VH-VL binders against Glycolipid transfer protein 1 (GLTP1). Designs and how they scored, part 1

Every score and structure here is a prediction.

Target 1, 202 residues: Glycolipid transfer protein 1 (GLTP1), of Arabidopsis thaliana (Mouse-ear cress) (o22797)
Amino acid sequence: MEGTVFTPCLEGMKHVKSDQGEMLTKPFLELCKTILPVIDKFGAAMTLVKSDIGGNITRLEKNYLSDPDKFKYLYTFVQVEIESKIAKGSSSCTNGLLWLTRAMDFLVELFRNLVAHQDWSMPQACADSYQKTLKKWHGWLASSTFSMALKLAPDRKKFMDVISGSGNIQADMERFCAEFGPFLHDNHKFLASVGMDDMKAS
Below, numbering starts at 1 at the first letter of every chain, in headers, positions and changes, except where a header shows other numbers; antibody chains aren't numbered by Kabat.
F, E and O stand for the ipSAE by ESMFold2-Fast, ESMFold2 and OpenDDE, each averaged over both directions (binder to target, target to binder). V2 = 0.75 x the mean of E and O + 0.25 x the DockQ between their complexes.
Where letters were taken out, [cut] stands.
The coordinates of atoms that the task and the answers printed are left out; those that the model quotes come from them. Centres of patches stay.

## First folded at step 17 (VH-VL; from w5 with heavy chain S55T, light chain A98V)

Design x6
Fold by OpenDDE, look of step 17:
Structure x6 (fold): chain C 202 residues (1-202), chain A 124 residues (1-124), chain B 111 residues (1-111)
Amino acid sequence: as target 1 above (202 residues)
Amino acid sequence: QVQLVQSGAEVKKPGASVKVSCKASGYTFTDYDINWVRQATGQGLEWMGWMNPNTGNTGYAQKFQGRVTMTRNTSISTAYMELSSLRSEDTAVYYCAREGYSFGEWSQYGMDVWGQGTTVTVSS
Amino acid sequence: QSVLTQPPSVSAAPGQKVTISCSGSSSNIGDNYVYWYQQLPGTAPKLLIYDNNKRPSGIPDRFSGSKSGTSATLGITGLQTGDEADYYCGTWDTRLSVGYVFGGGTKLTVL
């Protein structure tokens, strides 16, 4: 592969917002899809994370496809559901977006840790990232399940060797964190503005 | 108890339409998507589409685009699947199945409750 | 023909273990949760495994699921005559047209 595993993601970031600065549904979801192959490199440890992210992407995408014009902008999902008083529902796109965002928070923080703390083991980096992001929203079962999964985390050096490709993996990870983070921040900011950012697990 | 009860068997001529109903009970109808899956005799499962009872949003398999319509009546917790321009190849058992979602638990429930099936026979 | 590929049939004697494979691609099994369905003769399908490896209530622990990459596997230990059925894997496919896809099904015969 030319470049690194982040190359598709980095390219995808350029098209996420409209000319007016609005989050676009299709580009954002496509962008999120680009991270899935990266997650694969973690092996069994991140199978649940990947599947969860994929599931939420699928949920949003199939609803997007039901009316692409209506759902051109990402936050329209939330706005429509709020108007209909169904945003907190167990099948809502609002929840899908929230938990997609939260999962991506975890990943961004994970790679941030890997960049910032060269001396940390993979389990340490994962645990810290989880602590700073998903853990506070998960129940004990979800947390325990995640903790067990982390025991299967790959060796850090081996992992880095796998994802490096022909490019500069450290630079790409830094860039990923720097450029993806703001999108997630915007999602959280919007969700918070409408009282949806603190929803608990369902 | 949670269940999906479908309408009875249908016999149709080619070119006609069939509308199958699926009534949900024992759970909140709007909390789960409804999928429709059919199975021809001796054949495998074939996904037709999904419908969200809360929003009415739908998505259909490409094979059925233009011929299938999935709707719901929330007041009676009933989903409908209408297939038009019927062909002999549409002869099958048609199932509705609910699919739930979970958030924050590393889980998605899949199609965990199925209707009993509706036999649709298309013959001249 | 099916997007997901399963062996058409497997067989084993009572008490033995069988595995049923399901192979797909990144856009389906790779990116989404995998589900397994059991269909006894003349009955509607029943969810057997969800979320790659979880069992619904009422499903015995003889049934197990796993996922690796773009493949999934259903395991059945302590095979019983009552396990004779068709088994289908399924998942969502996130291509241009998002849809649910099934495997072709595997007929399990208990010898």
Scores: ipSAE 0.876, ipTM 0.936, lowest interface PAE 0.6, mean pLDDT 95
Fold by OpenDDE, fold request of step 20:
Structure x6 (fold): chain C 202 residues (1-202), chain A 124 residues (1-124), chain B 111 residues (1-111)
Amino acid sequence: as target 1 above (202 residues)
Amino acid sequence: QVQLVQSGAEVKKPGASVKVSCKASGYTFTDYDINWVRQATGQGLEWMGWMNPNTGNTGYAQKFQGRVTMTRNTSISTAYMELSSLRSEDTAVYYCAREGYSFGEWSQYGMDVWGQGTTVTVSS
Amino acid sequence: QSVLTQPPSVSAAPGQKVTISCSGSSSNIGDNYVYWYQQLPGTAPKLLIYDNNKRPSGIPDRFSGSKSGTSATLGITGLQTGDEADYYCGTWDTRLSVGYVFGGGTKLTVL
């Protein structure tokens, strides 16, 4: 394929918002799906992260497909659930969106670290990213599990060779971080505005 | 004890409808999705669809679109699966199964509790 | 015909180890958690492995699950006669639509 492993993601980011600037459910979820193959390049170290992201995507997509017109916009999930007083429930799309967003925060920060710190090892980059994002929301069990998974992190050079493709991987990683970040910020901003951004693990 | 108890065996004629019930107990009914899975004699498991008891949202396998309806009564913690326009090939054991959710702990739980199954026989 | 591919049958003697493979694609096993179900003759399926490699309470540590890429594997050590059953892998698939998919099932015979 032409380009890098980020090419699908970079293309997908162009369609996430409506003409009015609203987050669209289907394009956003499709965008998130494009990162899954990239995560897979980390190997066993990110298996749980990938599966978790996939699970939350599946959850949101299932509910989207139940009524695509109703859930055309991403934040409608949250609004509807708040109105029904079920947003904090164990099966809520609000929680699904929140944790999907948080997982993506981790990934964006990880690639930001890889770009900014060329001298960092893969475990170091992952650990730092986790510390800045998911860790504060996880309990000690989840954190411990992540720490164990990091022991399986791939060699940095080998990893970079795998994801480079025929394009400029450094440039694409920078673009990924710069362009995906704002979407996550918007999600957090909205969730915070309705008191849902600080929910802890359940 | 957490359990799903399904309604009894059904015998139907082709073209008829069958409605199977699945009553949940021992847990909060609205916290888990309900999946429906069937199995013909000597065959494998076939997923039919899912229903969230909290919202009523559903999704059906394409094979059953237009012919299956999944509903619930939260007041009695009961899920229902209705299959219409029955055919002989619909003869099978039908299962309900709950599927849990987890956030922030690297888990989705899967279909961890199953009903005992309901035999539906379609014959002329 | 199943979206997930399993061997139709496996067999081994008591005390031996067996593995059951489950092959899928990126849109199912690759992207989502994998589950394994045990179905004893004449009974409803039972969750055996969840979230790729976790055991529900009551499931012996003789049972193990693993996932790599688009494939999953169920391992059974110290095989017992009571392990004779059908085993199914399952997961969600989001390729064209969203649906749960099962493997074709593997019949385990204890010799």
Scores: ipSAE 0.905, ipTM 0.949, lowest interface PAE 0.5, mean pLDDT 95
Fold by ESMFold2, look of step 17:
Formats: C-alpha cells, sequence, structure tokens
Structure x6 (fold): chain C 202 residues (1-202), chain A 124 residues (1-124), chain B 111 residues (1-111)
C-alpha cells in the first residue's frame, strides 16, 4: 500500500470546510466513508462500530440526496429540524450527526491511546477509549455488547503492521487525531449551542 | 396493535398512473420512515424508495426516478405512493413497510412492519 | 443497484438444519447491517433477523443470523413444514444513488 491506511482520510480533510469555515455536508460524509477501511483493520471486534457508523452516514446521505442544494451545509439539517421540532425524533438527522460524531470521538481517542501508550494491548486501548467517549451515552445493553466484542480485538503488533504500508504510521495517526478531532469538536460545539449535544441512547 | 393497511387492488391501462395508500395505526406515524417495495409475480422484492413522514423528504431508487412520487398526510397517518406512465412490467404487488432508527444501542431497525400489499395490474 | 446473491433454492427434511447464504460487496454487506425477511406463500414479507444476528420479539431462537466480511448467513434449525417460504436478505448500500438492496430470494423446501 502507498502511504498508510490513513492516507485517503488525511487527503479528504482538506475539503471539509468552505472558504468561510462552514462544514460542508458532502465532503464531510465522504471523509467519514474513508474511515470505514480503517475500521476494517480491527476485524470482528469493530463490526458493530463500523455498522453503526455506516448506518449514520446512510441516514445523513439519504436526507442530503433529497435536496442537495438545501443541505449543502452540514448543520442545516439540525437548524431545519429544530425549527420543525423534530430534532429529537427517531428519524432525525440531528441524532444521526450526534451519534456519528460520538462514534468518531471513540476512534480518535483510540488512536490517541495507541500513539501515547505503546505498551498497551489493543483491548486496553479500546476499553480506555470507550470509557472516555461512548460509555457515558450508552445504556447497559450497548455497554455490555461492546465489552463482549472487545474479546475479539486483534493483536496490536499485527494490527500496526497491517495499517503501516509504506508510510510513517506514527506520524499519520498523530495527524489524523490532530486534524479530525477539531472537526468533531466543531460538531459538538454547534450541537451544544442548540441544546442537542446531551441526548443519551434511545 | 401496530399495523399498516393498504388500499385495494387496481387494474390500469398502460400510460395511466396509480396511487396506493398506506394507513398506519398503533404507533406514532411520524417516528418511522416508510419504504415502498414491489414484487412482480414469481419474482423477488424490489425496493422503490423511502419517505420521511415528519419532513416529507424522499429518496427514490434510480430506476423509478421521474415516475414515482411518495407523499403523506400526517393528520390521518397515511402514506401514498404514486407511479405514473405505467407499463405492463409494472404489474406487481406493492408493499409499504415502516423503518426506524434506534440511536446509540448498536441497532438500526429493518423493515419491521409491512402492509398487506396492493396488487396493481397493468394491461391493455 | 448492487446485487446480493442468494442460492435460488435449498431443501432439507423436518427436524434438520439448513443455511442460506447472501453474498454482497463492501459498500452493502461490508458496511451496513444485514436483515433477513421470510415470505410465506401469499403473504407479505416478515422481518426475521435484524442487525446481522438479532431476532425480533416472537421469532424463535432456531432462526439465527451471522455476517463475515461481505457475506451473511441465515441458519434455521429444527425445520418444520411451516418454514417453507421464500427468504430474502437485505441491506442499505452506502453509495448515494443505490439505496436499499435485496437478495434474489431463496426458496426453502421441507421434504
Amino acid sequence: as target 1 above (202 residues)
Amino acid sequence: QVQLVQSGAEVKKPGASVKVSCKASGYTFTDYDINWVRQATGQGLEWMGWMNPNTGNTGYAQKFQGRVTMTRNTSISTAYMELSSLRSEDTAVYYCAREGYSFGEWSQYGMDVWGQGTTVTVSS
Amino acid sequence: QSVLTQPPSVSAAPGQKVTISCSGSSSNIGDNYVYWYQQLPGTAPKLLIYDNNKRPSGIPDRFSGSKSGTSATLGITGLQTGDEADYYCGTWDTRLSVGYVFGGGTKLTVL
């Protein structure tokens, strides 16, 4: 592989914001799609995380496709739904964006752990990341499901070999966290500004 | 009891249109997307599109783009699918099915409740 | 629209076990939850398995689902004559223009 498993997503990050700093729907969703191959490298341990991310991407894409000009800017979904009083509903793009952002928080924290704690096993890195990001938003069933999936975590050394390719994996992981993290923070800041950043699992 | 009840069978000529209704009961109509799926005699299931009853937003399978319109009337909890420029190949049973999301529980619902189906026959 | 591939038919005797495969691609089965539907003759489809391997209330545990890579499998144990039906896998595709896809269906015959 040329570069690392992160090479496509690092390229995608260049396109996510307009010149005015607005989060663009299509580029943001395309960036999120480039993370799916990274999740694949974890194998069976991350099947549920990948499916959850895929489902939230699909939710936002369905609604983007319904009117691409109207939904050019990512946060328009949230504004429209607040005005229509449906932002907390089962079908809301607001929930889709929130939970997509939260799942990506988990991944960013996981790679931060791998960078910062070279002596941690993959299960340790995953569990610590989950505790710091998703666990507080999940009910008992979701938490126990994650704990069971963690038993399938890959060997760390083999995982690192697979994702490295011909590139500098340490530098790419650091860049991924440094660049993607702020986008997720911006999503949370916006959601908080409209009272939509504190919803728990349904 | 959660159910979707569809309008009765239709016989149409080529070039006409048909509008099938799907009335929901036993749940909050605006909380679940409505999908439309058809099945020609002896054939498999074919997805046509989805509609969000809250917003009226739709997405159509590319094959039906330009011929299908999906709408709703929330005051009577009813979804509609209209297919225009009918051809003999459109002869099928047409189903509505609800689909919802469950956020944060590692779950994405399937089409968990289906209408009984509406037979549309297109013949000269 | 991508194609999910299922065997056209499968058969086994009452009491036996059968499996039904569903093969797709990374953009559908790979990326998304897989669902299974049972369609008894003359009836609407019924959700049998959701989220790869979960059963709705009222579905007995002799029905099971699994997913590996870009393939999914429906398992049925303790076959009964009432299980004779068409079975479909289904999933979303992450490509914007494709939407939801079904497999071609598998006719189960209980001999």
Scores: ipSAE 0.360, ipTM 0.754, lowest interface PAE 3.3, mean pLDDT 89
Fold by ESMFold2, fold request of step 20:
Structure x6 (fold): chain C 202 residues (1-202), chain A 124 residues (1-124), chain B 111 residues (1-111)
Amino acid sequence: as target 1 above (202 residues)
Amino acid sequence: QVQLVQSGAEVKKPGASVKVSCKASGYTFTDYDINWVRQATGQGLEWMGWMNPNTGNTGYAQKFQGRVTMTRNTSISTAYMELSSLRSEDTAVYYCAREGYSFGEWSQYGMDVWGQGTTVTVSS
Amino acid sequence: QSVLTQPPSVSAAPGQKVTISCSGSSSNIGDNYVYWYQQLPGTAPKLLIYDNNKRPSGIPDRFSGSKSGTSATLGITGLQTGDEADYYCGTWDTRLSVGYVFGGGTKLTVL
């Protein structure tokens, strides 16, 4: 593989904001799609995380495609749904964006753990990341399901071999966290400003 | 009791249009997307598109773009699918189905409630 | 053929186990939750399995689902003659220009 598994993600990050700094719907969703192959390298352990991310991407994109001009800017979904009083509904793009952002928080923290703790096993890194990000929003059943999935986690050494290509995997992983993290923070800041950042699992 | 009840069978000539209704009851109509799925005799399920009852937003399968229109009347909790320029190949049973989501519990429920189906026959 | 590939038919005796496969790609089964629908003769489809492996209320635990990579499997144990039906897998495609996709369906016969 030329470059690392992160190379498409890092390229995609260049496109997610307008010249005025606004988060663009289509480029943001395309960036999120480039992360799905990265998740694939974890194998069965991340099947649930991958499916949840993919489903939320699909939810947002199908609504984007219904009116691309209207939804050019990512946060327009939330504004429209608040005005229509459906932001907390079971079909809302607001919930889709919130939970997509939270799932991505988990991944960013996971890669931060792998960078910062060279001595941690994959299950340790995953469990710590889950505890710091998703667990507070999940009930006992979701948490138990995740704990069970961790038993399928790949060996860390093998994982690093799989994701390493001709590039510098450590540097790319650090850059991924440093660049993607701020986008996720922006999403949370906006959602908090309209009271939509604290919803628990429905 | 959550239900989707569809309009009755239709017989149409080639070139005509058909409009199938789907009346929801037992739940908040505007909280769930409505999908339309058809099935020709002896064939599999074919997804036609979705409609958001609250906003009226739609997305159509490419095969049907230009021929299908999905609408609703929220005051009577009813979704509609209209297919124009009918051909003999459009002879099928047409279903509406509610799509449910539950976020954050590793859950997105899919098409959990289906209408009984509406047979549309296109013949000369 | 269908975007999602299923065997056209499967059969087994009452009390036996059967599996039905569903093969897709990374942009559909790989990226998204997989759903299974049962269609008994002369009836509308019914949701049988959602989110890869979960059962709606009223579906007995002899029905199970699983997913690995870009493939999904429906398992049915303790086969009964009432299980004779068509079974469809379904999922969204992340490239959404494709939309929602169904498998071609599998006819289960219980002999």
Scores: ipSAE 0.245, ipTM 0.733, lowest interface PAE 4.7, mean pLDDT 89

Design x6
Fold by ESMFold2, fold request of step 20:
Structure x6 (fold): chain C 202 residues (1-202), chain A 124 residues (1-124), chain B 111 residues (1-111)
Amino acid sequence: as target 1 above (202 residues)
Amino acid sequence: QVQLVQSGAEVKKPGASVKVSCKASGYTFTDYDINWVRQATGQGLEWMGWMNPNTGNTGYAQKFQGRVTMTRNTSISTAYMELSSLRSEDTAVYYCAREGYSFGEWSQYGMDVWGQGTTVTVSS
Amino acid sequence: QSVLTQPPSVSAAPGQKVTISCSGSSSNIGDNYVYWYQQLPGTAPKLLIYDNNKRPSGIPDRFSGSKSGTSATLGITGLQTGDEADYYCGTWDTRLSVGYVFGGGTKLTVL
């Protein structure tokens, strides 16, 4: 692997915003797709996380493709759904964006943990990240399911070897967190500005 | 009771069109996407497309682009699928199915409720 | 040939265990939740497994699902004659344009 497992997503981050700073739908979704191979390196432990992220990407992308000119800007999904009073619906793109952003928060916090706590095991890093990000939005069943999935977590040293490739993994993880985190924060700021950032599991 | 009830069997000639209805009850119709899936006799399931009942947005399988139209009437909680330029190979049972979701519980239910099916026969 | 590959048939005696495989690619099974549908003779399909391994209300725990890489598996233990049906895997596929795909189906016969 040329570079690290992060090399494609770090390149993708350059294209996510318009000249005016607006989040662009297609580039944002393509960036999110480049993170799926990163999740793959965790193996079976992250099957649920990967499937959840993939499902929400699919929801947003199928709706984008129904009218790409209309949905050029990511937050247009939310604005249209608020005006139509469907943003809280079970099929809404607003919910899809919220939960995609929350799942990505978990990943950013996980890599922050791996950078900051080089002596933590993979289960410890995952559990701490989950507690700080997703747990407050989940019920006991979702939390229990996550805890059981952690039993399949890879050895940390093996994992780090696999994701390093020929590049500087420490620097790339730091860049990933520093660059992707702000995009997720922007999503939360917009969702909060329209009262859509605090929905719980349905 | 969540239910999808479809219109009755149809016999059509080649070149005609068919419009199958799918009436929803027991849930908020506009909260769930409707998918259309068909199955020829002795064959597997073939996805035709999806429709969002609230916005009217659709996505069609490439095979059916230009021949299929999926619509709805929200005032009567009914979805429709119209297939034009019918051929004998379009003889099949046509199903509607809703897409169920439960955000945040690791749950995206897929096609959780199906209609009973509508047999469409295309013959001379 | 279906985008998702399933064996055409499987058979076993009552009380036995069977598994049904479903093979796909990264753009479908790899990146998306996998679903399983049961179709009893003469009836509409019914959701049997959702989100890779979860059961809807009313589906007994002798039905199970799993996913590894680009493959998924439906397991049935304590096989009963009433389980004789066609079984389909399904998932979204994000290659080119987004679409739903089904496996070709597996006919389970209970001897």
Scores: ipSAE 0.180, ipTM 0.724, lowest interface PAE 4.9, mean pLDDT 89
Fold by OpenDDE, fold request of step 20:
Structure x6 (fold): chain C 202 residues (1-202), chain A 124 residues (1-124), chain B 111 residues (1-111)
Amino acid sequence: as target 1 above (202 residues)
Amino acid sequence: QVQLVQSGAEVKKPGASVKVSCKASGYTFTDYDINWVRQATGQGLEWMGWMNPNTGNTGYAQKFQGRVTMTRNTSISTAYMELSSLRSEDTAVYYCAREGYSFGEWSQYGMDVWGQGTTVTVSS
Amino acid sequence: QSVLTQPPSVSAAPGQKVTISCSGSSSNIGDNYVYWYQQLPGTAPKLLIYDNNKRPSGIPDRFSGSKSGTSATLGITGLQTGDEADYYCGTWDTRLSVGYVFGGGTKLTVL
């Protein structure tokens, strides 16, 4: 592949919002899918993270495909479910979007750490990212599971060698963080505005 | 006890339609998706589609698009699968199965409860 | 034919260990949780392994699941006569349209 593992993500970010600035469901989900191969480069350490993200993407995509016109915009999932008083349900797309967003927060923070702290080990970078994002929303079981997974984290240098490709991986990681972050911020802002951003694990 | 109980065996002629019911008990019906899976004699499992009882949203396998309809009656915790334009190849055991969701627990549970199956025979 | 590929059959003597492989692609096993189902003769499928490697209540620890890349594996140790059944792997696939996919199934015979 020409470029780096982030090239698909960087290209996908250009189409996430409509001309009016609204988050589009299909492009956003497709964008999130582009990060899955990147997660795979972490190996066994991120298997559950990848599967969880994939699961939430699948959940949202399933429902999107049930009525693409209705769910053209990402936040319609939440609005419809709030109106129907089912947004906090165990099968809600609201929860799916929230936890997808939180998982992506973790990834963005992880790569931010890798960029900002060249001296950190991979487990250190992962642990810090987790602490700043997912940990406060997880129960002790989920947290323990994550801690065990971190023991399988790849060597930083080896990992960086794998994801570098033919492009500038440092620059691409920076761009990923800088450009993807705002989307997540918008998601959180919206979810918070409707009282859905503080939901705990369920 | 959590269980899914399906309607009884059906015998249909080619071109007819069949509607199989799946009644849930022991849990909150609207908290889980219902999947439909069929299995012809001596063959493997074949996924047909999913339905969310809370929203009514559905998705069907391409093979069954236009012929299958999945619905629910929440008041009686019952899911339905209707298959039209029946063919001999549709002869199979049809299963409903619930699929749960989990958020923040590194889990999605899968199809953890299955109905007992409904035999549908299509013959001239 | 099946999106997920399993060996058609495996066999072993009681007390032995068997493994059943399930191979897929990035859009299914690679990206999503993998599940294993046991189907005893004449019965409905039963969830055996969920979320790659977790056992539902009542499933003995003789059964194990693992996932690596685009492949999954079911392990059965201390094989018992009662383990004779068909085993299916399954997961969601989001390649073109979102749909659940099963492996072709593996017939386990206890010799």
Scores: ipSAE 0.901, ipTM 0.947, lowest interface PAE 0.5, mean pLDDT 95

